# VHH binders against p49116: the designs that were tried, part 187

Target 1, 238 residues: p49116
Amino acid sequence: EGPLLSDTHVTFKLTMPSPMPEYLNVHYICESASRLLFLSMHWARSIPAFQALGQDCNTSLVRACWNELFTLGLAQCAQVMSLSTILAAIVNHLQNSIQEDKLSGDRIKQVMEHIWKLQEFCNSMAKLDIDGYEYAYLKAIVLFSPDHPGLTSTSQIEKFQEKAQMELQDYVQKTYSEDTYRLARILVRLPALRLMSSNITEELFFTGLIGNVSIDSIIPYILKMETAEYNGQITGAS
Short names: E, the ipSAE of ESMFold2; O, the ipSAE of OpenDDE; V2, 0.75 times the mean of E and O plus 0.25 times the DockQ between their complexes.

## First folded at step 12 (VHH)

Design m7 (framework vhh_7n9e_1; at its last look DockQ between E and O 0.88; V2 from the best seeds 0.00; counts 0 for: pae E 10.7 > 2)
Fold by ESMFold2-Fast, scan of step 12:
Structure m7 (fold): chain B 238 residues (1-238), chain A 119 residues (1-119)
Amino acid sequence: as target 1 above (238 residues)
Amino acid sequence: DVQLVESGGGLVQAGGSLRLSCAASGFTFDDYGMYWGRQAPGKGREWVSGISWSSGYIAYASSVKGRFTISRDNAKNTLYLQMNNLKPEDTALYYCATHTPGDHPTDYWGQGTQVTVSS
């Protein structure tokens, strides 16, 4: 049997909105984040193994893992996005909200802890110098997680996850042959993704875009979009 | 298709230096790690050194550590191996490599460049 992914799946290139405003605002952050989300969803739906699981399973998998895929995308595209600048702008806005008594102290603490976890994750990935092949397979491992509640076809999902793990292992062991611990250093980063709240990710990156609906609610619609509609979202004709 | 073309090999005396180059084409060079391997006559393939996409992560075989330096130029799609203080035991065909998913999991190897170290 052929490989889980192709060269097309290794390429993951984000196009940022232009021009970048002099002062970062909610609309620019939300548009940047939405482009990354749509790019991530388009990446997932283009995988033959993913398509083979069927529409209901596809929807359930992405609903369960979109935040993990999005966070991996943030780490991979951190430089293109100037993520550190975006996070600094969000922190500044939160500090101003404290001054104006607009948010509870407990909520601000939760959001700040989320930002610090995100920064730590992105820094760890940068320190390991994760490449496009490694990111593609980490996303595949996350996408084909058989342990989310309510999933059917869990045996097939587990098979695809194991295939992703094996292909990643082969790559890392061939590229860094005498560094026998690199794969373990990479894989131990993944559990942290599940500790990050999807609700807080929505608040930080999607507040101005999703209105009165959650990302979870719109996933079935995004997955059904024609390829041209995906391309419109990720290249931004708006 | 993936193409890797090595150059820079030759005959050199023990203690000498050589710089190998690998010209890559047919894939997005900066999405992949790259590595150098070698094969002496009658021996199996031996991994020499690997480098991550941005050069932020580099590893060397114990036999070459401190003598060889791997580097890459992503703008030129080129991988390099600077070999110093060469020993007769370094005599081998040197090849650059990458691993892409393709249609089947496989190694993409270049044709190699011969390095011969005399005493």
Scores: ipSAE 0.824, ipTM 0.920, lowest interface PAE 0.7, mean pLDDT 87
Fold by OpenDDE, look of step 13:
Structure m7 (fold): chain B 238 residues (1-238), chain A 119 residues (1-119)
Amino acid sequence: as target 1 above (238 residues)
Amino acid sequence: DVQLVESGGGLVQAGGSLRLSCAASGFTFDDYGMYWGRQAPGKGREWVSGISWSSGYIAYASSVKGRFTISRDNAKNTLYLQMNNLKPEDTALYYCATHTPGDHPTDYWGQGTQVTVSS
């Protein structure tokens, strides 16, 4: 059968809200994050193998790995997003909350550690200089993870993950044949994604838009959105 | 359609230098790593050098390390190979290439440019 991914799946272009405000407020951060989330989910939905798993399985997969996909997206789009500036803004907002005594010491530590992990992960990916092709397959490997609880069709999911890994391996071996361990260096970064809390990610990037609504609860709706609606969300929102 | 067009080859004496160029079109150039290969008469294709999308990672075959330099200009969709201290054993058809997930997984390469190094 054909490849798992096509050229259309390699392209991953995030459009930021325009114009960029002088001060990165919570709304701008949340809007930017929302666009990335939608782009990531739309990307997943565009994969024929993903479609083949059915709606229920698709929803379950995305619910299980949305934070990982989102984080990979942050790493990939770090320059376009000015991620360092966004994270600095988030820290500043957090400091305001600290000054207002709204957070416990333990919570502050937890959130700061999360931000640190996120920054370190993105920096590590940048250092590896991962290209669009490699990112596409890393996302696919994360998406088609069979080891999440409650999944159906785990054998098929595993098959897709293996296919993603093989295609990535072929690319890396041909492009960087002298670097025997590049694939391993890339893949060894993936465990760091699972150390990150989806709840904290949601709080930092999405609370301003969705309030008390969870990303988990809106995933089915995002996956059902038509292309026109999706485009409206990424291009029509300021 | 993906197109790669190599240029800059020619006849040079041992110890001389050449600079190869590869003009890329038909795909998003900065989404992909690129590499140079070569094929000498009667031999198979040999990997020469590779470069990541932003040039943050570069690799060379042991036979060309210290003599060849790979680079790219993403704004111009162009890949380069500076070849110094050329040797007769470097004589080959040089081609630039990438691997893309098209309808069928395949490598893309151009027609190549001939490099001939005389003793």
Scores: ipSAE 0.506, ipTM 0.813, lowest interface PAE 0.9, mean pLDDT 90
Fold by ESMFold2, look of step 13:
Structure m7 (fold): chain B 238 residues (1-238), chain A 119 residues (1-119)
Amino acid sequence: as target 1 above (238 residues)
Amino acid sequence: DVQLVESGGGLVQAGGSLRLSCAASGFTFDDYGMYWGRQAPGKGREWVSGISWSSGYIAYASSVKGRFTISRDNAKNTLYLQMNNLKPEDTALYYCATHTPGDHPTDYWGQGTQVTVSS
């Protein structure tokens, strides 16, 4: 009955901490990433189809896909966040840590490979000039993924995902009618999201924010937050 | 409310040129892909050209590729179509459009501007 998303779900405006430091530091990166995480969670919980699945299913679903939503958010907001500069600074820091023998070579290699995958994903999305509608439906497709283990109501989740896929198809075909392959090019980017490691994402973007508590463990709290408290987290106020 | 107002149509001889404009209001123009369509008398609407929100992705119908150029100016909320080497088969009502989901998930389009190409 009606479209999966409304116009309010297309708007995705990230506000960066102010002022931007002359040199990027871990606190600025963590604050920026935290704002994106909370914006992404607020986006998900505002969707009527998501609300219809119930609180336990909502928590399970977001736990399964938060890293994919976050990664799509990074790609969508890459220019606002100066993501390429952030990643370059992290790479330089990691290379200095190798030269100073401060970190395990195996760990640094693992982290560098993750950064390369993230850069490749963001570059591929930029080359396609993915717009706000396309991002909104891609986020819905990853949110309503029925194939994560341990989910309940998988039939309902699958139906919502199919609806998101159909609405994306309709948008792309109407807006870019004679570009036969645009939808396919967009959809083939999605499998890369499943390869993104949530623990490395936490290390790259959240290490100074959360001690030994994972983002998976705070998701129930984030999903229950009042709108006023949520707005404080998006803008950096606690 | 979304409003799209086309202008720049007219009568032109074959081989001539016209530039169409589409003034947009009532929505955040730079969040949306935009397109031009046309409708000849007695025919259905035909997609002509589309452009992504940042102008980084552009596509054309095969019948106009190489002759028409779509562009947009997000600072002025305006979409353009430069039409060169016009042919009588290009005669149609030209409209700009955007597609939005929501409670009204349909194309928004203007009243159109008539382009008539004489032989």
Scores: ipSAE 0.006, ipTM 0.393, lowest interface PAE 10.7, mean pLDDT 82
ESMFold2 (binder alone), look of step 13: mean pLDDT 82; pTM 0.821

Design m8 (framework vhh_7n9e_1; at its last look DockQ between E and O 0.63; V2 from the best seeds 0.00; counts 0 for: pae E 15.8 > 2)
Fold by ESMFold2-Fast, scan of step 12:
Structure m8 (fold): chain B 238 residues (1-238), chain A 119 residues (1-119)
Amino acid sequence: as target 1 above (238 residues)
Amino acid sequence: DVQLVESGGGLVQAGGSLRLSCAASGFTFDDYGMYWGRQAPGKGREWVSGISWSSGYIAYASSVKGRFTISRDNAKNTLYLQMNNLKPEDTALYYCATHTPGDRPTDYWGQGTQVTVSS
């Protein structure tokens, strides 16, 4: 009955693998993306409202929205990640794949369109100068989506989403009181996240995973990960 | 706990200028937008100006636009308000503020600094 999030949920700090290689490779990209994914999952699991829904509901929510959380994380951490450099390296790899006849032109077009959508999303968030509070609450809004199939406690999930929306509104209206349009500019960005393919995100950022393991299949294990093991993943220490 | 300390107020003639400062502590300053508000005796609180975390987005109340300039220095955890062409109607207690999770309008305000504009 206090706030949905605490101050600790506003701070979101990604630790990149070090040193950065002279030439970007699939291992570095996958390691960087994995750290962001693990940070995002740990962020979600630390929310008291999320914990209160129970393990099965937690798993279902994260499986449904991990791509949206990951994409918001990419936008929030774009400078720390040097995301533009990573995307340029991916584009270069795709161009080489055309030359080697390894991918169809239609598939390459789909992937390039996904990269374009991602760049436009990140640019729009940067131009709006979204802060840590705003990102935390946008992530909460996508996390507490009551409309995914198979969910239990959908009324409680909807109440948490509404609470997230109201707390974001209070923040924006207090901070930029006479600018009545900022909140609408922020919220209208969210539907684009639902149009981005999770399969293409996996191919772009997680191609270094052995055995073509899906993110959906590993989510339950990440959510159950012990604190020390989790910290090892996000900092690269063990 | 969040602490905000304003300074720079004083008595000034109409048409004059003042520069207010707000020293912030107890939270990660660059994760939050900041704003200035004011309250004249017998009146409610009025929002004056807001600034995003990197200064990439700034908004002003119509009553001060063109006369006041908000800015911040994240390295110093400090918020500023440059006030030019002051009017008697600008007379108020000026306070800086932020909105943390669970904050209400009275929770994380500074003590304020008094600005008095004589005609």
Scores: ipSAE 0.783, ipTM 0.905, lowest interface PAE 0.9, mean pLDDT 87
Fold by ESMFold2, look of step 13:
Structure m8 (fold): chain B 238 residues (1-238), chain A 119 residues (1-119)
Amino acid sequence: as target 1 above (238 residues)
Amino acid sequence: DVQLVESGGGLVQAGGSLRLSCAASGFTFDDYGMYWGRQAPGKGREWVSGISWSSGYIAYASSVKGRFTISRDNAKNTLYLQMNNLKPEDTALYYCATHTPGDRPTDYWGQGTQVTVSS
C-alpha cells in the first residue's frame, strides 16, 4: 500500500516533431497531438493502481476521460508545443474555411468557443504555475473518477481517487506551505475539463491522422500496445 | 541520487546581508518547486520560503517577508536566498529542499549552511 504514483509517473516529457516547419500545417499539428495522446496513454497504463482494475475497467475509464487527460497535457506542455501558435494557425484555417463556405455558422461558433475555453484553461493553469508533481496528481484524480456511467468497481476507483487527492494535498502542504489556498485554487479548475468537447478536440487536433475514426474506438488498441510500439509513437521514430 | 548542497552562510552583524545558494543534482530541477527551511538550535524546523518551478509563484513566511528574496536559475540548477536586514532571530542552519523526485514521494533536504547573526 505504497504511494499511488512514483517518480516515473511525475516525469512527463513531450518531444516535438523535428524540424519545425516555417508554417504550421495539419500534419505537424496532428503528429504533435498524437505524441501527446500516446504519452498520456502510456502514463495512465504505467500506474499500478490502473493496472489492478483490469482491462475492461481500464478501457471504460480511459474512454470516459481521455479528453480531460489530453487537455491537462496541453496545459502542461503548452510552452514546449508552442500551443498558442498552434491555436492561432487553427483559427487562421477556420477563417479560410469560412471564406470558402465549408463550415456552418453554428459549427464555427462551437469550435471558436471551444478554442476560447481551452485558451482560458491553459492560461489559468500557467498563472498558477502548476508543477509536474501537481499535474501528475491532477491527471490521476481525473483518471480515477467514479462518477462516469456504466463503470464497475466504482468503490475501488473512488478509493484510488481519494488517495490521489490526499497525496496532492500532502505535496502542496510541504512545498507551498504558507499558501493556504493553493490546493483549493488548483482543484476548482477541474470542472472546466468536463466542458471540453472530445468531438471538437478530435476535429482540431486529430482529423489528419485518424480520418473518420473516433479516438474512443481505438482506445483498446492503444492500451494493449507493446512498450516498444508506444516509444515509437511518442517519439515518432517509426 | 538526489543531492542538495547549500553554501553562502557565515557570521554577520545584525542589519547585514547574506546570499545563500543551493546546488541541485540527481533530478530534473526544472520540473519541481523548491523551498528553504531553517532550524535554530534546540528548535524545530521552520519553513522559510518557497518558489515554483518557473519562478511564477513565490511565498514567504511572515517572519522574513520583505527582508528575504528567493530566486532560482534553472539553467544552473541553483536555488538562491538573498537575506537582508538580518536579525539575531534569523540565526539557524538553513536547508534547501524539494519533494523527492525519486521512487518515493518524500522530502529531500541538504546538509545545510550555518547563518549566525550577532547583535
Scores: ipSAE 0.000, ipTM 0.244, lowest interface PAE 15.8, mean pLDDT 82
Fold by OpenDDE, look of step 13:
Structure m8 (fold): chain B 238 residues (1-238), chain A 119 residues (1-119)
Amino acid sequence: as target 1 above (238 residues)
Amino acid sequence: DVQLVESGGGLVQAGGSLRLSCAASGFTFDDYGMYWGRQAPGKGREWVSGISWSSGYIAYASSVKGRFTISRDNAKNTLYLQMNNLKPEDTALYYCATHTPGDRPTDYWGQGTQVTVSS
C-alpha cells in the first residue's frame, strides 16, 4: 500500500479575504476562519485513507477533531492570517461586550483563557519552526484519532494514525538527523489541542457568519461540497 | 515538477573553502526544510546538514560541525552550504534535497556538484 500522504497533501495554502479592512470587523474574522475551516476539511477529504473510511465514519471523525484541525491550521497559517492582529481584534470586541455587561465574570475568564491557550499554542508551534510536511502529518495524526467516542472502524483509524506517525518519524529523522528529540517535542504539543473548547472556538471565530448554527451541524454539508463550490466559496467571498 | 540544481563544487586544496548553492523550483520553497547530503566514492549517501523552513533550526553532522555553515534565502529559493577548512575526506558528490511523504523516505535532489579536496 502506498503512503498515507502525498505531496498534494503537504500543500496548505490559505487565501485571505481581499482587501483587508482598516478595522478587522467580525465579518472579516469569520470569513477568514470559514476559509480555513473549509480548507482543513477539504484537505481531509482529499486523503485516500480518509475516503476509504466511508461517509459516516468520515463525518464522525471530522466532528470529533474539527477544532484541533482548525487550531493546527491557525498555527500553520498564522503569518498569512496575521493571527496576532485577529486575536487582538477579538479581544477588543470582547472588551466591548464586557463594557456592555453582556457577559458574566466567569464567562469572560473562560473566553480569555481560551484565547491565551490558543495564542500560546501557536507561539509554541512557531518556536518549533514546523515545516509543511510536519504540519501535514500532525493534522493526519489528529484526524485519524481512534479514541473519540462513537467511532466505527477504530482499528482501521488506528492503523492510519500509526502510518502517519511512522511517516512523520521517517521525515524528521532524515531531515533533522542531529535533533534526536524533535519528533517528541512536536508530538508533545498535541495534547494542548484537546484542552481547547470547541464551543468557545466556534463562538470566537464563527458566530458572526453562522449565527446559532453549529459547526457540528454543517460539517456533513461541507464534506459533501463539490470542489467547484468550495473554490467559489474561497475565491468569491471577498 | 520539483527541481533542485546544485552548483559551486570544484577542486580545492586541503584547508581551502567552497560555497555550494542549490536552486530550487517547482514547489513552495519556504514551506519545507532542506538538507545537504554527500556521497563519497565507494560509500553510501551521508547526511551533512539540515535547515528548517525559516532557518530557526539548523543541524550538522559531527564530521562537519564547526567547518560547514548551512543557510537559505527563501526570497531566492536558494539553499547554501559554506564549507571551510576542507579535508580530503570531504571529497564527495554533494546534493541538496527535500523529502516526499511516504512510508519510505524519498527525496527530491539534483544531479549534485562534485567537491574534490586534494591533500
Scores: ipSAE 0.027, ipTM 0.463, lowest interface PAE 4.3, mean pLDDT 88
ESMFold2 (binder alone), look of step 13: mean pLDDT 82; pTM 0.822

Design m9 (framework vhh_7n9e_1; at its last look DockQ between E and O 0.01; V2 from the best seeds 0.00; counts 0 for: pae E 15.4 > 2, placed apart)
Fold by ESMFold2, look of step 13:
Structure m9 (fold): chain B 238 residues (1-238), chain A 119 residues (1-119)
Amino acid sequence: as target 1 above (238 residues)
Amino acid sequence: DVQLVESGGGLVQAGGSLRLSCAASGFTFDDYGMYWGRQAPGKGREWVSGISWSSGYIAYASSVKGRFTISRDNAKNTLYLQMNNLKPEDTALYYCATHTPGDKPTDYWGQGTQVTVSS
């Protein structure tokens, strides 16, 4: 009983590395992305319903959805991050790799298509002016997705997802009562998140950060981290 | 060619210390993150610790946190692992690794250095 999320779960403040360099480099991009990843993992871990599912289920859920949570975070923080500038810098790097014959044409095409889809998603969310409450509920809906393979406790996960959907509906109805179709417009954006490749996200934002280990393979370690260590990773301190 | 050569392993008593080194060549070392892994006999590979190119982000497996320290010297193209308060459970082949983007992103790892902790 009670709401799935509290106002503390709506707060999602990303702090960027300072100062912003005149030329964006791989270090700045990966530090920025790392802060967002840890902020997103800390957010998920703080939800009482998530905690109630147990450690094995927690790991399975985050492994299945971390890229969707990260992508929602990119959209929510796009202005603070200067995401369009970051993506332009990545494209420039890819173009230099073409000129030097260092990447296959098929790989570059795949990565460029991913970047276009990411930009389209972020632009559509910005046009809808999705607020912090709506982002929090959308993140909960993708976190508590019961149809990922290999999950246990899928009945309870489904109940939490339905609760997140209901709370989003109630919030939109109260807050945007003059916009009858807002909920529908928001929800039709979610399937695009399943088109985002976690492997390409790692290539774009995390290559050179954690080495040759995929993000989903370190999820159990991230979820076990102490709160103070999360805060250091989120701010880049210590 | 990407080459990773580990050294510094050996036999040590429980509670002792060792410092592993990984000499890297064949790529621009200071553009990439590095990590240590280990493999105990009859067990799968275990990720131990990772470090970003700038050393700005460091992570450890819970089993080694507080006892192991990863570091890098980009001027020498070398990755380090300081291992303190060693336990018999730390006995394993330790290898350094990286992931390099290219036309096929791929994992590179060395042959490893053996660490044996007697009790």
Scores: ipSAE 0.000, ipTM 0.156, lowest interface PAE 15.4, mean pLDDT 81
Fold by OpenDDE, look of step 13:
Structure m9 (fold): chain B 238 residues (1-238), chain A 119 residues (1-119)
Amino acid sequence: as target 1 above (238 residues)
Amino acid sequence: DVQLVESGGGLVQAGGSLRLSCAASGFTFDDYGMYWGRQAPGKGREWVSGISWSSGYIAYASSVKGRFTISRDNAKNTLYLQMNNLKPEDTALYYCATHTPGDKPTDYWGQGTQVTVSS
């Protein structure tokens, strides 16, 4: 069969809300995050192999890895998003909450550590200078992870993951042949994604838009959304 | 359609310099790493140099390290190869390339530009 990904899957362009406010408020952060989430979900949905797994399996996969996909998206779109500024704004908001005594000491520590891990991950990816092709396959490898509990068609998922890995390897060997360990350096970053809490990510980036609704609960609806509705939901969610 | 057009080749004496250019079109240039290859008469294609999308990573074949410099201008969709201290063994058809996930995993490259280094 053909490749797992096509050139259409390599392009990953995030459009930020415009204009950028002088002060990055919770609304702007949540809107930006929402757009990235939808873009990531839409990207996954556009992969023929993903479609071949069926709706139930697709939903289960995305539910299992949405935080990882989102984080890879943050890393990939860090410059466009001005991620450092967003994270600084989040920290500032957190400080306000601390001053208002709304969070326990343990919770503050957890959230701060999460922000640090997120920032370090994105910085590490930037240092590796990952290109669009590599990001596409890293996302595919994360998406087609067979080791999540409760998944069906795990053999097929594993096959797709292997295919993603092979195609990535082929690309890296051609483009960066003298960097013998580039593939390994790239892949070794993936475990860091699983150290990050989806709950904390949700709280930091989505609480202002979703409220008490979980990302997990809205994933099926996002995956069923038509392309025409995609833009509408992004604008309507604000 | 992906198009790569190399230029800047020619005849040069040993110890001389050339600057190659590669004009890219038909794809989002700044999403992809690029590389230069060459093919000498009677030999297979040889990898020469690679550069990441943002130029943060650069690599060279051992045979050209210290003499060749790869660079890119994403605003102009152009890849460059500055070749200094050229040697007769550098004589080859030079081509720029990228690997993309098309209908099948494949490299895209241009027609190449001929570099000839005389003794």
Scores: ipSAE 0.299, ipTM 0.702, lowest interface PAE 1.6, mean pLDDT 90
Fold by ESMFold2-Fast, scan of step 12:
Structure m9 (fold): chain B 238 residues (1-238), chain A 119 residues (1-119)
Amino acid sequence: as target 1 above (238 residues)
Amino acid sequence: DVQLVESGGGLVQAGGSLRLSCAASGFTFDDYGMYWGRQAPGKGREWVSGISWSSGYIAYASSVKGRFTISRDNAKNTLYLQMNNLKPEDTALYYCATHTPGDKPTDYWGQGTQVTVSS
């Protein structure tokens, strides 16, 4: 059999809405996040191994891991997105909400803790200088997770995850041969993704888009889109 | 297809310096880490140094640490190896390499550039 991914899966280029407004607003943040989400879904759908699992399994996997894929995408595209500027604007808005007594202190604390976890994750990935190959395979490891409740075909999913782990190991071992600890440093970053709340991610990045629906509710529809529709959402070309 | 073309090798006295260059094509250079390897006459291939996509992470073989400096210029699709305080045991064919999805068991390596250090 061939490799799990191809060179086309290593390339992950986010096109941002232009121009960036002088003052960040919910519409700009939501459009930026939506483009990244659609890019991430299109990436997953283009993997032959993923397609081989079938529609129902594909939907279940992505519904379970979209927040992990999105967060990896935020880290990978942090510079292109000016993510630090977006997060600073969100924090400033939350500080103003405290002063105006519009949100409970407990809710603000939960959201701030999520932002700090996200910043820490992105900083750790930046410090490791994770490249496009490494991100592609970390996303594959997350996507082909056999341990989500309710999955069928778990043995096949596990085989694809193991293949992703093996191909990542080959790359790291070849590129940084005598640095035997790099792979371990990379892999120990992944458990933190499971600790981040998908509900808080939705509130921070998708409030202007999804209204009363959850991201996991729209995933089946996103995965059924034609390639041209995916490209339209990613680039805003239509 | 990935192509890597090394240059800058030559003959040098012990204690001397050389700067190697590698021109890369056929892949998106800034999506991948790069590395230098070498093969001495009658010996197997030895990894020399690796560099991440933005130069934020760099590693060296213990035998060259402190003497060699790896660097890259993503705008020019070029990888460099600055070699200082060269020793006779550094005599080898030097090659640059990368690892893309679907690579055969042997990494992509160029024709290499010969470095000979006389004592």
Scores: ipSAE 0.805, ipTM 0.914, lowest interface PAE 0.8, mean pLDDT 87
ESMFold2 (binder alone), look of step 13: mean pLDDT 83; pTM 0.828

